# VH-VL binders against q9m8y4, part 11

Target 1, 142 residues: q9m8y4
Amino acid sequence: MATKSTGGTEKTKSIEVKKKLINVLIVDDDPLNRRLHEMIIKTIGGISQTAKNGEEAVILHRDGEASFDLILMDKEMPERDGVSTTKKLREMKVTSMIVGVTSVADQEEERKAFMEAGLNHCLEKPLTKAKIFPLISHLFDA

## First folded at step 8 (VH-VL; framework fv_nivolumab)

Design s21
Fold by ESMFold2-Fast, scan of step 8:
Structure s21 (fold): chain C 142 residues (1-142), chain A 124 residues (1-124), chain B 107 residues (1-107)
Amino acid sequence: as target 1 above (142 residues)
Amino acid sequence: QVQLVESGGGVVQPGRSLRLDCKASGFTFSSYGMHWVRQAPGKGLEWVAVISRDGTNKYYADSVKGRFTISRDNSKNTLFLQMNSLRAEDTAVYYCARDLEVRYGDSYLYFDYWGQGTLVTVSS
Amino acid sequence: EIVLTQSPATLSLSPGERATLSCRASQSVDSYLAWYQQKPGQAPRLLIYDASNRATGIPARFSGSGSGTDFTLTISSLEPEDFAVYYCQQYDDWPLTFGQGTKVEIK
């Protein structure tokens, strides 16, 4: 249970792409993926919180306590997978943009099932700034 | 005690392939992300690749992407680096390194334990 | 990628002297900065992580400071075994990058 330091990014005018802070929830059972996705989110001007699995993501949304602009959802997780987690969050009336991240995004049946659970977008691993930024750039200008 | 032992280095011609192994002992290998870091003769350190603890997630330096493949076999406590289409610029000592993490925490992406390294020389 | 620039390239000192090594990042890395020591023919050894935390077993004479873009490794009084090459590494942005190294040599 490492606590992450929260810091401000230094302003560099030539590469500033953020207009407002975006709150992102990163749901992934792999600590390496959580850390890498946090780094990517930080570079595009977001602030992130992590959940180690689908159950933690669901618990964070109990009683409407948490609200995020974006949720990055891993598909392959033990206990509660990303498909089940996404469906549950939508049932709880979570309206956040949910982007799925999976190694099987190129498989039509797998992608379709994930999308039908309530995803806005589905991306192939590995997640990169180039893949995610075009899908969420509008959130910075809202 | 924690040990990481690399093997598989040697002299190969440009365009050929080579596989490096890293045998781990003294810790629960399947609980740690693992990295390859290289160092060209007389030069500094360059990060090469990382693999998640279950082997499902892999990331590479741009200089090796598409040519190198990192993999692991947790039942054998062994990390691998398959190096294809080798170039003179790949000549380096290759180190296996363990990512630090707390019991239920995040990967830290800095390295407490390193192997002794194995030299790969790509020359014609 | 983030470029780390270490200075000086070479630092010539005598045992007992204080060594101050600098690492500058091309953009902020917050406190996600580690320092390593490497001796000829050996693997690197972790000295400092999170800019200022000393790794297990590292002597008290080693200390790290800084945040953002400017970082310093200090060796308060050089011992013979401290003459080595020192590298900084950032882990705030992807890909992971190292500085080019500072060699601390005997004067």
Scores: ipSAE 0.416, ipTM 0.750, lowest interface PAE 2.5, mean pLDDT 87

Design s22
Fold by ESMFold2-Fast, scan of step 8:
Structure s22 (fold): chain C 142 residues (1-142), chain A 124 residues (1-124), chain B 107 residues (1-107)
Amino acid sequence: as target 1 above (142 residues)
Amino acid sequence: QVQLVESGGGVVQPGRSLRLDCKASGFTFSSYGMHWVRQAPGKGLEWVAVISRDGTNKYYADSVKGRFTISRDNSKNTLFLQMNSLRAEDTAVYYCARDLYYDSSGYYLPFDYWGQGTLVTVSS
Amino acid sequence: EIVLTQSPATLSLSPGERATLSCRASQSVDSYLAWYQQKPGQAPRLLIYDASNRATGIPARFSGSGSGTDFTLTISSLEPEDFAVYYCQQYDDWPLTFGQGTKVEIK
């Protein structure tokens, strides 16, 4: 589509396209991790909401009311872990991009189990702008 | 009362290694993120590294990335900084510091308690 | 990285006087700004966090204000123990950075 144009780039009729704010849900049981990931999301122009565990992330999506462009999902959490949480969200028909952020992303069996639950991507901690931006840059423009 | 006590500082030659320890007491160590912050003699403060409460998430200042490793042992209430490939510009008093736990919503990254510091001098 | 510039570098005052210290950020840090006090031979002590909240045990004479790029630490009436170096610190972006410090010294 030729709608991602700012003055002069579109060849047909001039169309101005503005960046869209992306809404990110950050799910992690460590409050420091939630804050660090909020900082990363802010630096790439997103806005974020947090959930301190998987059960809270599930509750946010009850009745289909909550909608996020991206969910950052920790693997190890109380109540419901990241694998179980991702599977449950997919069963609830949540279509958000879900990116796992975990210290065991380089472990083949752990990564595979997490991905099979419904992840779009799995990243190794620490989360950085360089790791996440290429995966979600397409979500900023509409 | 909250206490943080650093140890392991000393004089080392460039290119050598040194390990700093920070022993915590008076609080539940495993519930807090921890930092290392340094201060060159007569100069200001420079943040060095942070580690999450379970030890799995770590961030470093660009000046030390690839040379320093932060780690912790929650069973011993101890924070570590392994310093490899030391350079003259690493000469500083090294402080361990605790993340401020503001309320149930989480940490806010300013440092509410600091250790007394341990001096590291890198010289030939 | 976000650069914090503190002014003045040195503030010479007498006990009982009001001290006003400035911290300017090279880009917005929202309200994610803390102030520390450091006395010779001692570790820094947290005074203010989130621009204006006093840390536990900090006397009411210390107050912080500001948002975005311009921040102020005010000591309403200096006591002898307040003569020290003061640092601001931002925690809105990586890496965490400190200002160069303002020394409050006795006149």
Scores: ipSAE 0.698, ipTM 0.835, lowest interface PAE 1.1, mean pLDDT 88

Design s23
Fold by ESMFold2-Fast, scan of step 8:
Structure s23 (fold): chain C 142 residues (1-142), chain A 124 residues (1-124), chain B 107 residues (1-107)
Amino acid sequence: as target 1 above (142 residues)
Amino acid sequence: QVQLVESGGGVVQPGRSLRLDCKASGFTFSSYGMHWVRQAPGKGLEWVAVISRDGTNKYYADSVKGRFTISRDNSKNTLFLQMNSLRAEDTAVYYCARDLGVPYGSDYLYFDYWGQGTLVTVSS
Amino acid sequence: EIVLTQSPATLSLSPGERATLSCRASQSVDSYLAWYQQKPGQAPRLLIYDASNRATGIPARFSGSGSGTDFTLTISSLEPEDFAVYYCQQYDDWPLTFGQGTKVEIK
């Protein structure tokens, strides 16, 4: 017989701050990266939408229809890279928190160029819950 | 022309280790996710592992998780599979395969090119 | 994991006959399904991707159809070279999985 999880925090939930669900856009041209980042966001308690490249991320924000609490931005993408994409989103007045995820985060000049494009934070790949959660935990506060 | 050539297969005793290599040519290796797929004698295909284009993300089948490590060297156009704690159940032909690739952000994880395969036999 | 069940296990047919191979998924895979052909001693060869799109160089006699959980590979008129094992594969969710195969053999 299997026991369904009902959550044993009924008593405790009355003293806990209610968390809001966050909307996250994951921008990465590698389908494995997108899937693993989706799983991390789900584990944290967020919901996610993906864009396969920088141009798709830009198109999503045209006409002001898309709104996200967080954007996870890959740096190394063909056509339009993460630096160019971040600059364009900021020019379009996108105010979302943008966290860069890149294999060159430890390279000072590369990190600086990415940050100057409009990032809030820049993280080294691979992305983990431990790396991202401290930077975005405030987004869950009601 | 696109080519994938596996090497490193052989006969090995249970509990031992073996490393497989897959040499790629005829395409931009760094633009493709790479996979290992195996086939036990007389059986069907089983997906084993994947590695992202830049080598930073990896995912494994439950049957090999914790024992096998996938890696790649994009400067050498080479994919690797380090197999530790080998079991009789790991006996198979091992194929390397590329997914469609992601020059335009494709999510398509089907295999347009496969290597010829290399046989790994785990026996006492 | 998503389980793919292929039927029948074996098709015994003659050249010129139509072959119809089924692949059923334990849950919806939308259209994220591919078909492969494998001959003895050879690596698999991609035939169909995205349920119905024929791969480059694949003869017109091969066609794929279906969506969701039920998929079909059809060979309209078997050629001698078509007697092989056929596998379906889903790529909608992780881990990637294959069906157990259908062997098309000469009667």
Scores: ipSAE 0.289, ipTM 0.743, lowest interface PAE 2.9, mean pLDDT 87

Design s24
Fold by ESMFold2-Fast, scan of step 8:
Structure s24 (fold): chain C 142 residues (1-142), chain A 124 residues (1-124), chain B 107 residues (1-107)
Amino acid sequence: as target 1 above (142 residues)
Amino acid sequence: QVQLVESGGGVVQPGRSLRLDCKASGFTFSSYGMHWVRQAPGKGLEWVAVISRDGTNKYYADSVKGRFTISRDNSKNTLFLQMNSLRAEDTAVYYCARELTVEYGSGWLYFDYWGQGTLVTVSS
Amino acid sequence: EIVLTQSPATLSLSPGERATLSCRASQSVDSYLAWYQQKPGQAPRLLIYDASNRATGIPARFSGSGSGTDFTLTISSLEPEDFAVYYCQQYDDWPLTFGQGTKVEIK
């Protein structure tokens, strides 16, 4: 499958009803986590592209060509963490839904800092279809 | 030389607990995700659990979810499997296995090194 | 979950013969399939990954092929040490699953 943005977020309007494909960017410094999250996104009908760290995620958006329906953002990454990456993407006017994935989602101060950076939602590891699908199911709809 | 050595297996009654250890040597343990895979006597292989390199992300097979806990101590190069509420169907040789991780790109979930296994027998 | 079905269950051959082992997936796993060899009393050993790539140290007589749902492990000329059980494993979908195994035994 293509891992590039489809450019289309438009509703089904006319002759043929087609499901919209969701483009997902997965940002995590652990290749195991990237692969597991890819597999989970595939089970819900999305297509994914990965970035191995926050800086790569930022670079993907600099030219304005990359756009995603959803960004899955790991919090704990070396150099540029998920909090600073999310802030930078929002400063660059990225409007994608950003869902944080972290082991410290139940810690109020950590969660608050991540959310205030510009997250739409914050989930506790492990990421599962049951956790993510209710938050993003509307992205598949008209 | 890469080496994985399991220990902690034995005979245990249903409903009891057992902890398995896997001691790693010959590689940078903290750089790899680690798995447990089991094999019932005379049967095939069944994936059990995985833990990320930093220990913060864990997944389990549905058959053991809520009963088994995977953990690791990178300072001791040791992987653990805490097995609670054991059942007869948990009887198996338990292997720890190392996945291959690729620095550039996504990791692939196949196993390049395995321990020799430790037998767990749950008598019903 | 993806079910992997291996055939035949048992393959009886003599040294020097070609062995062909099949692994079929209940749905496409692209090329994300590995093969393992297991000898009695031993842990599995990785032979092939990504359907056709031979693991380090594995002799050239072992080869893998296929994509999608139909995969083959071929041993071009059996050596005495090749009589073992062989398992396929997919890693395209969660959870990870193995085939039930094919036993290659001496005729």
Scores: ipSAE 0.641, ipTM 0.833, lowest interface PAE 1.4, mean pLDDT 88

Design s25
Fold by ESMFold2-Fast, scan of step 8:
Structure s25 (fold): chain C 142 residues (1-142), chain A 124 residues (1-124), chain B 107 residues (1-107)
Amino acid sequence: as target 1 above (142 residues)
Amino acid sequence: QVQLVESGGGVVQPGRSLRLDCKASGFTFSSYGMHWVRQAPGKGLEWVAVISRDGTNKYYADSVKGRFTISRDNSKNTLFLQMNSLRAEDTAVYYCARDQYYGSGSEYLYFDYWGQGTLVTVSS
Amino acid sequence: EIVLTQSPATLSLSPGERATLSCRASQSVDSYLAWYQQKPGQAPRLLIYDASNRATGIPARFSGSGSGTDFTLTISSLEPEDFAVYYCQQYDDWPLTFGQGTKVEIK
């Protein structure tokens, strides 16, 4: 008697998908921005880790310990900006979705340079649940 | 040594605009996020708005979103709150407050220093 | 939004007595809870952050405890200057919210 076979398969798929937590790396040199973005990610049910600058984000990936579904990348950071950081992560074969967050998203040349570095999306500050949720919902469709 | 001094409060009619200033001294203003918090007469505290240290990121309470604008001028050590389309419900003492922040640590969003407050009365 | 409920609304005590003030959150705020003191005509003053850490310059008679949804501010022995309104504030989620306050007044 195998009455559970078809119903159990659908329930198992649903449970498995719903168990996956979105793991987000937040890269921003402003600790207030890191905290605000942490709160937004928590609101949508994700978990997060932070990096205080581009160099720390690069170091996290250097030995393969870091694995993220999403990286939120601030553009304007001292020493290594978001454009340079994104380019370096892609050179290191990081395949995470990288979403840029910047106050200059409406400036065509700035936006293009950021996107060409390897961004999947570029968002205007302030980051909100409404802006990020549609991007994150896609991660549950695999 | 740390000082925050608000100014610009007063009596205004509903629908009008008012700008509040908060002058900071005794610390590196450009290293801190800043907030506005208000208190209606005889009532409790209500968070209004926050601005990041470089001025590029801003968040507002739903009650003021679209009407109030927070901004800062780090060269003048001054925080601003532009209040448009004022309502009777906006009547309050407005405090500027410094976000608790030390170096590169994670920010916790509580307030270690407050100004003395400036009273805004919206009445016809 | 997280609602913070403070109790009692008013606490009438004499100097030298122990004061116990409660703050309850509508959902967990972990330990992201601060306490402030406000005297008439003055701005609030930070007393406690991260539920139990005393701010710089705050006397040892003030202590905070709790986690999750239930928090307590204790003043072990009231001094005359401690009669004031006390507010709790959470910073675990947006928007930032405060309790309605507890007034500690002379009996």
Scores: ipSAE 0.532, ipTM 0.804, lowest interface PAE 1.9, mean pLDDT 86

Design s26
Fold by ESMFold2-Fast, scan of step 8:
Structure s26 (fold): chain C 142 residues (1-142), chain A 124 residues (1-124), chain B 107 residues (1-107)
Amino acid sequence: as target 1 above (142 residues)
Amino acid sequence: QVQLVESGGGVVQPGRSLRLDCKASGFTFSSYGMHWVRQAPGKGLEWVAVISRDGTNKYYADSVKGRFTISRDNSKNTLFLQMNSLRAEDTAVYYCARVGYDILTGEYLYFDYWGQGTLVTVSS
Amino acid sequence: EIVLTQSPATLSLSPGERATLSCRASQSVDSYLAWYQQKPGQAPRLLIYDASNRATGIPARFSGSGSGTDFTLTISSLEPEDFAVYYCQQYDDWPLTFGQGTKVEIK
């Protein structure tokens, strides 16, 4: 037999395992990169939404509807690059952790400009679980 | 009509290097990610490497990581695979293949078009 | 890595018969599964992607179904040109992996 309910959560359980599902925005103009990064994020237990360019990422935050734990930001995008996008999001008071992903992360001047725009971390492509997980593991904590 | 034509295969001794080329035509090459997939004689398919449309992002199978380098030249519509430190186990037909693309859903990592393949034999 | 197991290894059938090929994943791949046909001496050809979508030019007798860990490729009525090796492939997780293949051969 099954018990009937009129809706809502009526029971609580004593469980000790508490994990947070992180919400990640992936900003990259290459759809293959967006898909590859989605796969990496899924592997670490996150859920993702994508933006195909920097302007779309800015628009998502403009009305206060979007909120993410992590933003993965590509540097090399047409129109509004990752440096400009990061600076604009920070000016809009977006407090999400922003991790840059770029092919020029080992170039000091490029890396410095990107970090100064408001990045928390800057990683070299290709993105891997080994590179990203240590930087964001704290986001899964209760 | 999409066409992919591989070249550069041949017989090579263990420990040596070989470069494979894949010439693309019939589509805007710079708009697609590209793969290399291999097949040992009489065996199944094994994914080798993938490269993003602008060439800045690359992933490899563990069996070839550190030895093979995928690259592309969009001005020449050509995909490359530089194979170093070749082993007998690298003997295979090597196919280049295009990343699957659906206009509504974007790119997924299946292989919508394949080249004819080029045979690489590593033997002493 | 995700292991794909295809069964049976070989199907011996006659033209006009129905072929049912299975592909099982060691963990969920959602619907990110493709099927390929390979004839002797030829490159593989995409048949099905996203578990159930037929690729351009693929005859209606080919159909794919399933999600999660259990997938099926069905050929409703075998034509002479359908005798080939069939491979499944997942693209939900790294690295990309293929099944070992099912050979459909003439009885």
Scores: ipSAE 0.456, ipTM 0.791, lowest interface PAE 2.5, mean pLDDT 87

Design s27
Fold by ESMFold2-Fast, scan of step 8:
Structure s27 (fold): chain C 142 residues (1-142), chain A 125 residues (1-125), chain B 107 residues (1-107)
Amino acid sequence: as target 1 above (142 residues)
Amino acid sequence: QVQLVESGGGVVQPGRSLRLDCKASGFTFSSYGMHWVRQAPGKGLEWVAVISRDGTNKYYADSVKGRFTISRDNSKNTLFLQMNSLRAEDTAVYYCARDLEVRTYGDTYLYFDYWGQGTLVTVSS
Amino acid sequence: EIVLTQSPATLSLSPGERATLSCRASQSVDSYLAWYQQKPGQAPRLLIYDASNRATGIPARFSGSGSGTDFTLTISSLEPEDFAVYYCQQYDDWPLTFGQGTKVEIK
């Protein structure tokens, strides 16, 4: 996994991505993953809000004012997993881009079930800037 | 009382392997992310690796990627660092450290409230 | 990666004097900065987190301040046990990084 580039490379790339802030919801029951995903989103020019489980993510959208450009959805969570959470958000007419993040993305049956719930993309853990940025770079454009 | 006790350090030749253990007590080990931080003789601190609460997520410093593996056994309250292909520049005191759990928001912050006493690893021919 | 530069490298003072230690980040770390004290042969000890919050059990003579790129650790009146090496650490960006340390020594 890639972590951070050298300062010179980061400077050039950083300047290029300063067009529009994107709003990202990070849904993951592991606080380490939430923090690291938050750091990754910050490096690509996004701002993030976190939800510690699927139910909290659902509650945020029931407020009626919560809207995000991107939702990063962990698959493996207690009670309401990422598959169930994604289905519920889509039932609620949430149209955000939803990208799943899972340790079993290479397993055909698991990946397919997650995608069928309403994901736009499914990525293997660990999340990196290199994995996510190509999928969401268009969100920075007007 | 929170305690972290490292073991497994010693003298090894370049290219060899060594495993470090860190035994935790006095807190719910399975609720915290755990880190390894090292310090070369006469030098400053360098972060090495982190492992999530359940052991599924791991991150490494670029200097050790592909050579070191962090793991944990929550049933034994023990953190491990498997160090392969050791180099002279890996010579350091290795500390295990606990990050802070912030319950108010459910997040953790990656600074270290408790450290072990450290174990010395010397890589020399 | 974010580089933390601590200054001065060595601070020579007498007991009772005020110590002021600087930590500068190569880019903003907001308030996500911690300070540690390390005595010879011992593990580091957390002093300050979130730039200005004292850790449990840390005496009031230790205080932290700053945000963004410029941070300061102040010891209002040095006690004999305060002569040690001090490190800053950022946790706003990945990977985690430490400063090179400032040694506070007896004059």
Scores: ipSAE 0.374, ipTM 0.744, lowest interface PAE 2.6, mean pLDDT 87

Design s28
Fold by ESMFold2-Fast, scan of step 8:
Structure s28 (fold): chain C 142 residues (1-142), chain A 125 residues (1-125), chain B 107 residues (1-107)
Amino acid sequence: as target 1 above (142 residues)
Amino acid sequence: QVQLVESGGGVVQPGRSLRLDCKASGFTFSSYGMHWVRQAPGKGLEWVAVISRDGTNKYYADSVKGRFTISRDNSKNTLFLQMNSLRAEDTAVYYCARDLVYYDSSGEYLYFDYWGQGTLVTVSS
Amino acid sequence: EIVLTQSPATLSLSPGERATLSCRASQSVDSYLAWYQQKPGQAPRLLIYDASNRATGIPARFSGSGSGTDFTLTISSLEPEDFAVYYCQQYDDWPLTFGQGTKVEIK
């Protein structure tokens, strides 16, 4: 395809390969963090949906066909925190890559508990393209 | 009535430090993100920094990163900008501004519905 | 960073005339574009957000339009209090950036 309107293709020499769009769920109780993380995800070529707390994240997977390549999970949230939310999602057999984003990533005990709940990675706030892209660049290779 | 009142501006020499305060009243300060925006004399507006509602998340313009620190004290309804290693290029009126990103927001926005009247910082060479 | 270019730099008009101000972004900002009015010696005031939504208390004569890279602020019939500098601002990408401003002045 991609020939002049008056001509057909005799041979296709080149195929344009486009990267897969990555679907990201952003879970954070702070609307500023949700917006900033959306902007970062958009910058690296992903599309995102947000959940304002852990319960919304759980409901999205329970009540729909929610399927994400990546979940960005805040640790400190009211009602159901990131540790509890991650554990519940894993119990529901959610296999998405889950990356924790938290202000307490440098605290060994807190980081360990979060990781043991089922995180693939744990990053310290503020989230940046430089921090996240190396962890998820392989997701664009589909 | 929403009010934002800046203070702490003045004349300082290059390399010195200065702290700006912004006192908020007429709204629940702890429910809103806050920004600093500056304007050099006779020039346009330049975004400087933002701080989240609880003070845990902060972002800076590249021109001030590593030199300026934004902070807040919700118990005092006060926003701060600590300016270190001041340069002539930092000469501007500094405004604090309220973000529409707040607790029960149905949308996430980064535009400014209320501004203070500004405080002038002059870095003399 | 996204650069916003406003044109013209200055509009010289009379009360009752229509003002049309342009803001062009160096790359798409979707609809994440706000407009502010600033009078001499005063802080900016929000007029329009999300490209076309009027802020609370802003008169109907102010309207915004556009999406992507090209945006317009229109003042349908200038009142004496409308002579000011107008700035556009994008909030689609970091850092937040403003245009250089368009001054609307009396002929």
Scores: ipSAE 0.286, ipTM 0.692, lowest interface PAE 3.1, mean pLDDT 85

Design s29
Fold by ESMFold2-Fast, scan of step 8:
Structure s29 (fold): chain C 142 residues (1-142), chain A 125 residues (1-125), chain B 107 residues (1-107)
Amino acid sequence: as target 1 above (142 residues)
Amino acid sequence: QVQLVESGGGVVQPGRSLRLDCKASGFTFSSYGMHWVRQAPGKGLEWVAVISRDGTNKYYADSVKGRFTISRDNSKNTLFLQMNSLRAEDTAVYYCARDSYYDFWSGDYLYFDYWGQGTLVTVSS
Amino acid sequence: EIVLTQSPATLSLSPGERATLSCRASQSVDSYLAWYQQKPGQAPRLLIYDASNRATGIPARFSGSGSGTDFTLTISSLEPEDFAVYYCQQYDDWPLTFGQGTKVEIK
């Protein structure tokens, strides 16, 4: 049998947090593009994980295993493209901000199809801090 | 084995244009990112531009942005640099360089494992 | 941009001597640093990548060390063919930058 101890715990909780690190998933079939996008994300203070294709991105989210603040989604990938991948992630109830990165963002039909798949934003390559930061700056606030 | 051969250099007046070509052989060209790196006479190396393996993503040094365009034709194993509005400070030997994509062990990028012999561009009046 | 400073600017040595070349970064580049050799009239040749890994075909006398902001290229015993200019390059941050070079010349 156990005896009970009566004592207080003194601690103070801080509810003020100015910034947090954002977790970013970078989905692109070109390893050079993944590295360049990692460098851009690092420049703005985020941390990143990569997926080399749409299938790998889907697998990471299977059964709600992974969660990211932001997903950077390439449109033009072999086998499962960014449009198909985005639709599948949304079907799986992934609520991350998904930003498409594509060379055809200026083509209305291509852009519209990508956006309708479930994108929050669609950007033209090359990805830059100037293009992405205004869209995601709010994610750094606690 | 791996070879990169530049061509198209020459003497041009300020404000004019030149196109440089880089012919690749001895490797699967479409599997690698490609770079242009230049070197002014008696000076060090300066990175100029990079292009992704499928040609859809491109980055430039601030000094050439808006004036130079990098492109590639994977069916011809050829990399291009279109140089417009040339300035005296663009005078340099221009090297074609292969990105260090390492499929097998490191996966590191953005250093240059093979270089061409270079082609001289002189911008003068 | 990250500035790479190489020292000395010129290193005058005799064959058989050890050469030690420095490259210092204005901020950490982790281990994302490469070294190149350039002979007069020739293209650069990759020697070392990831601070310490020798590229294919590079003799064992060449070694790289360092991490963060302070890097060294060492040539344990200079051969006649090693008298050249050496450049460091970082690839941790954008834009890609090179050092100004160290010339290794015959005494």
Scores: ipSAE 0.504, ipTM 0.809, lowest interface PAE 2.1, mean pLDDT 87

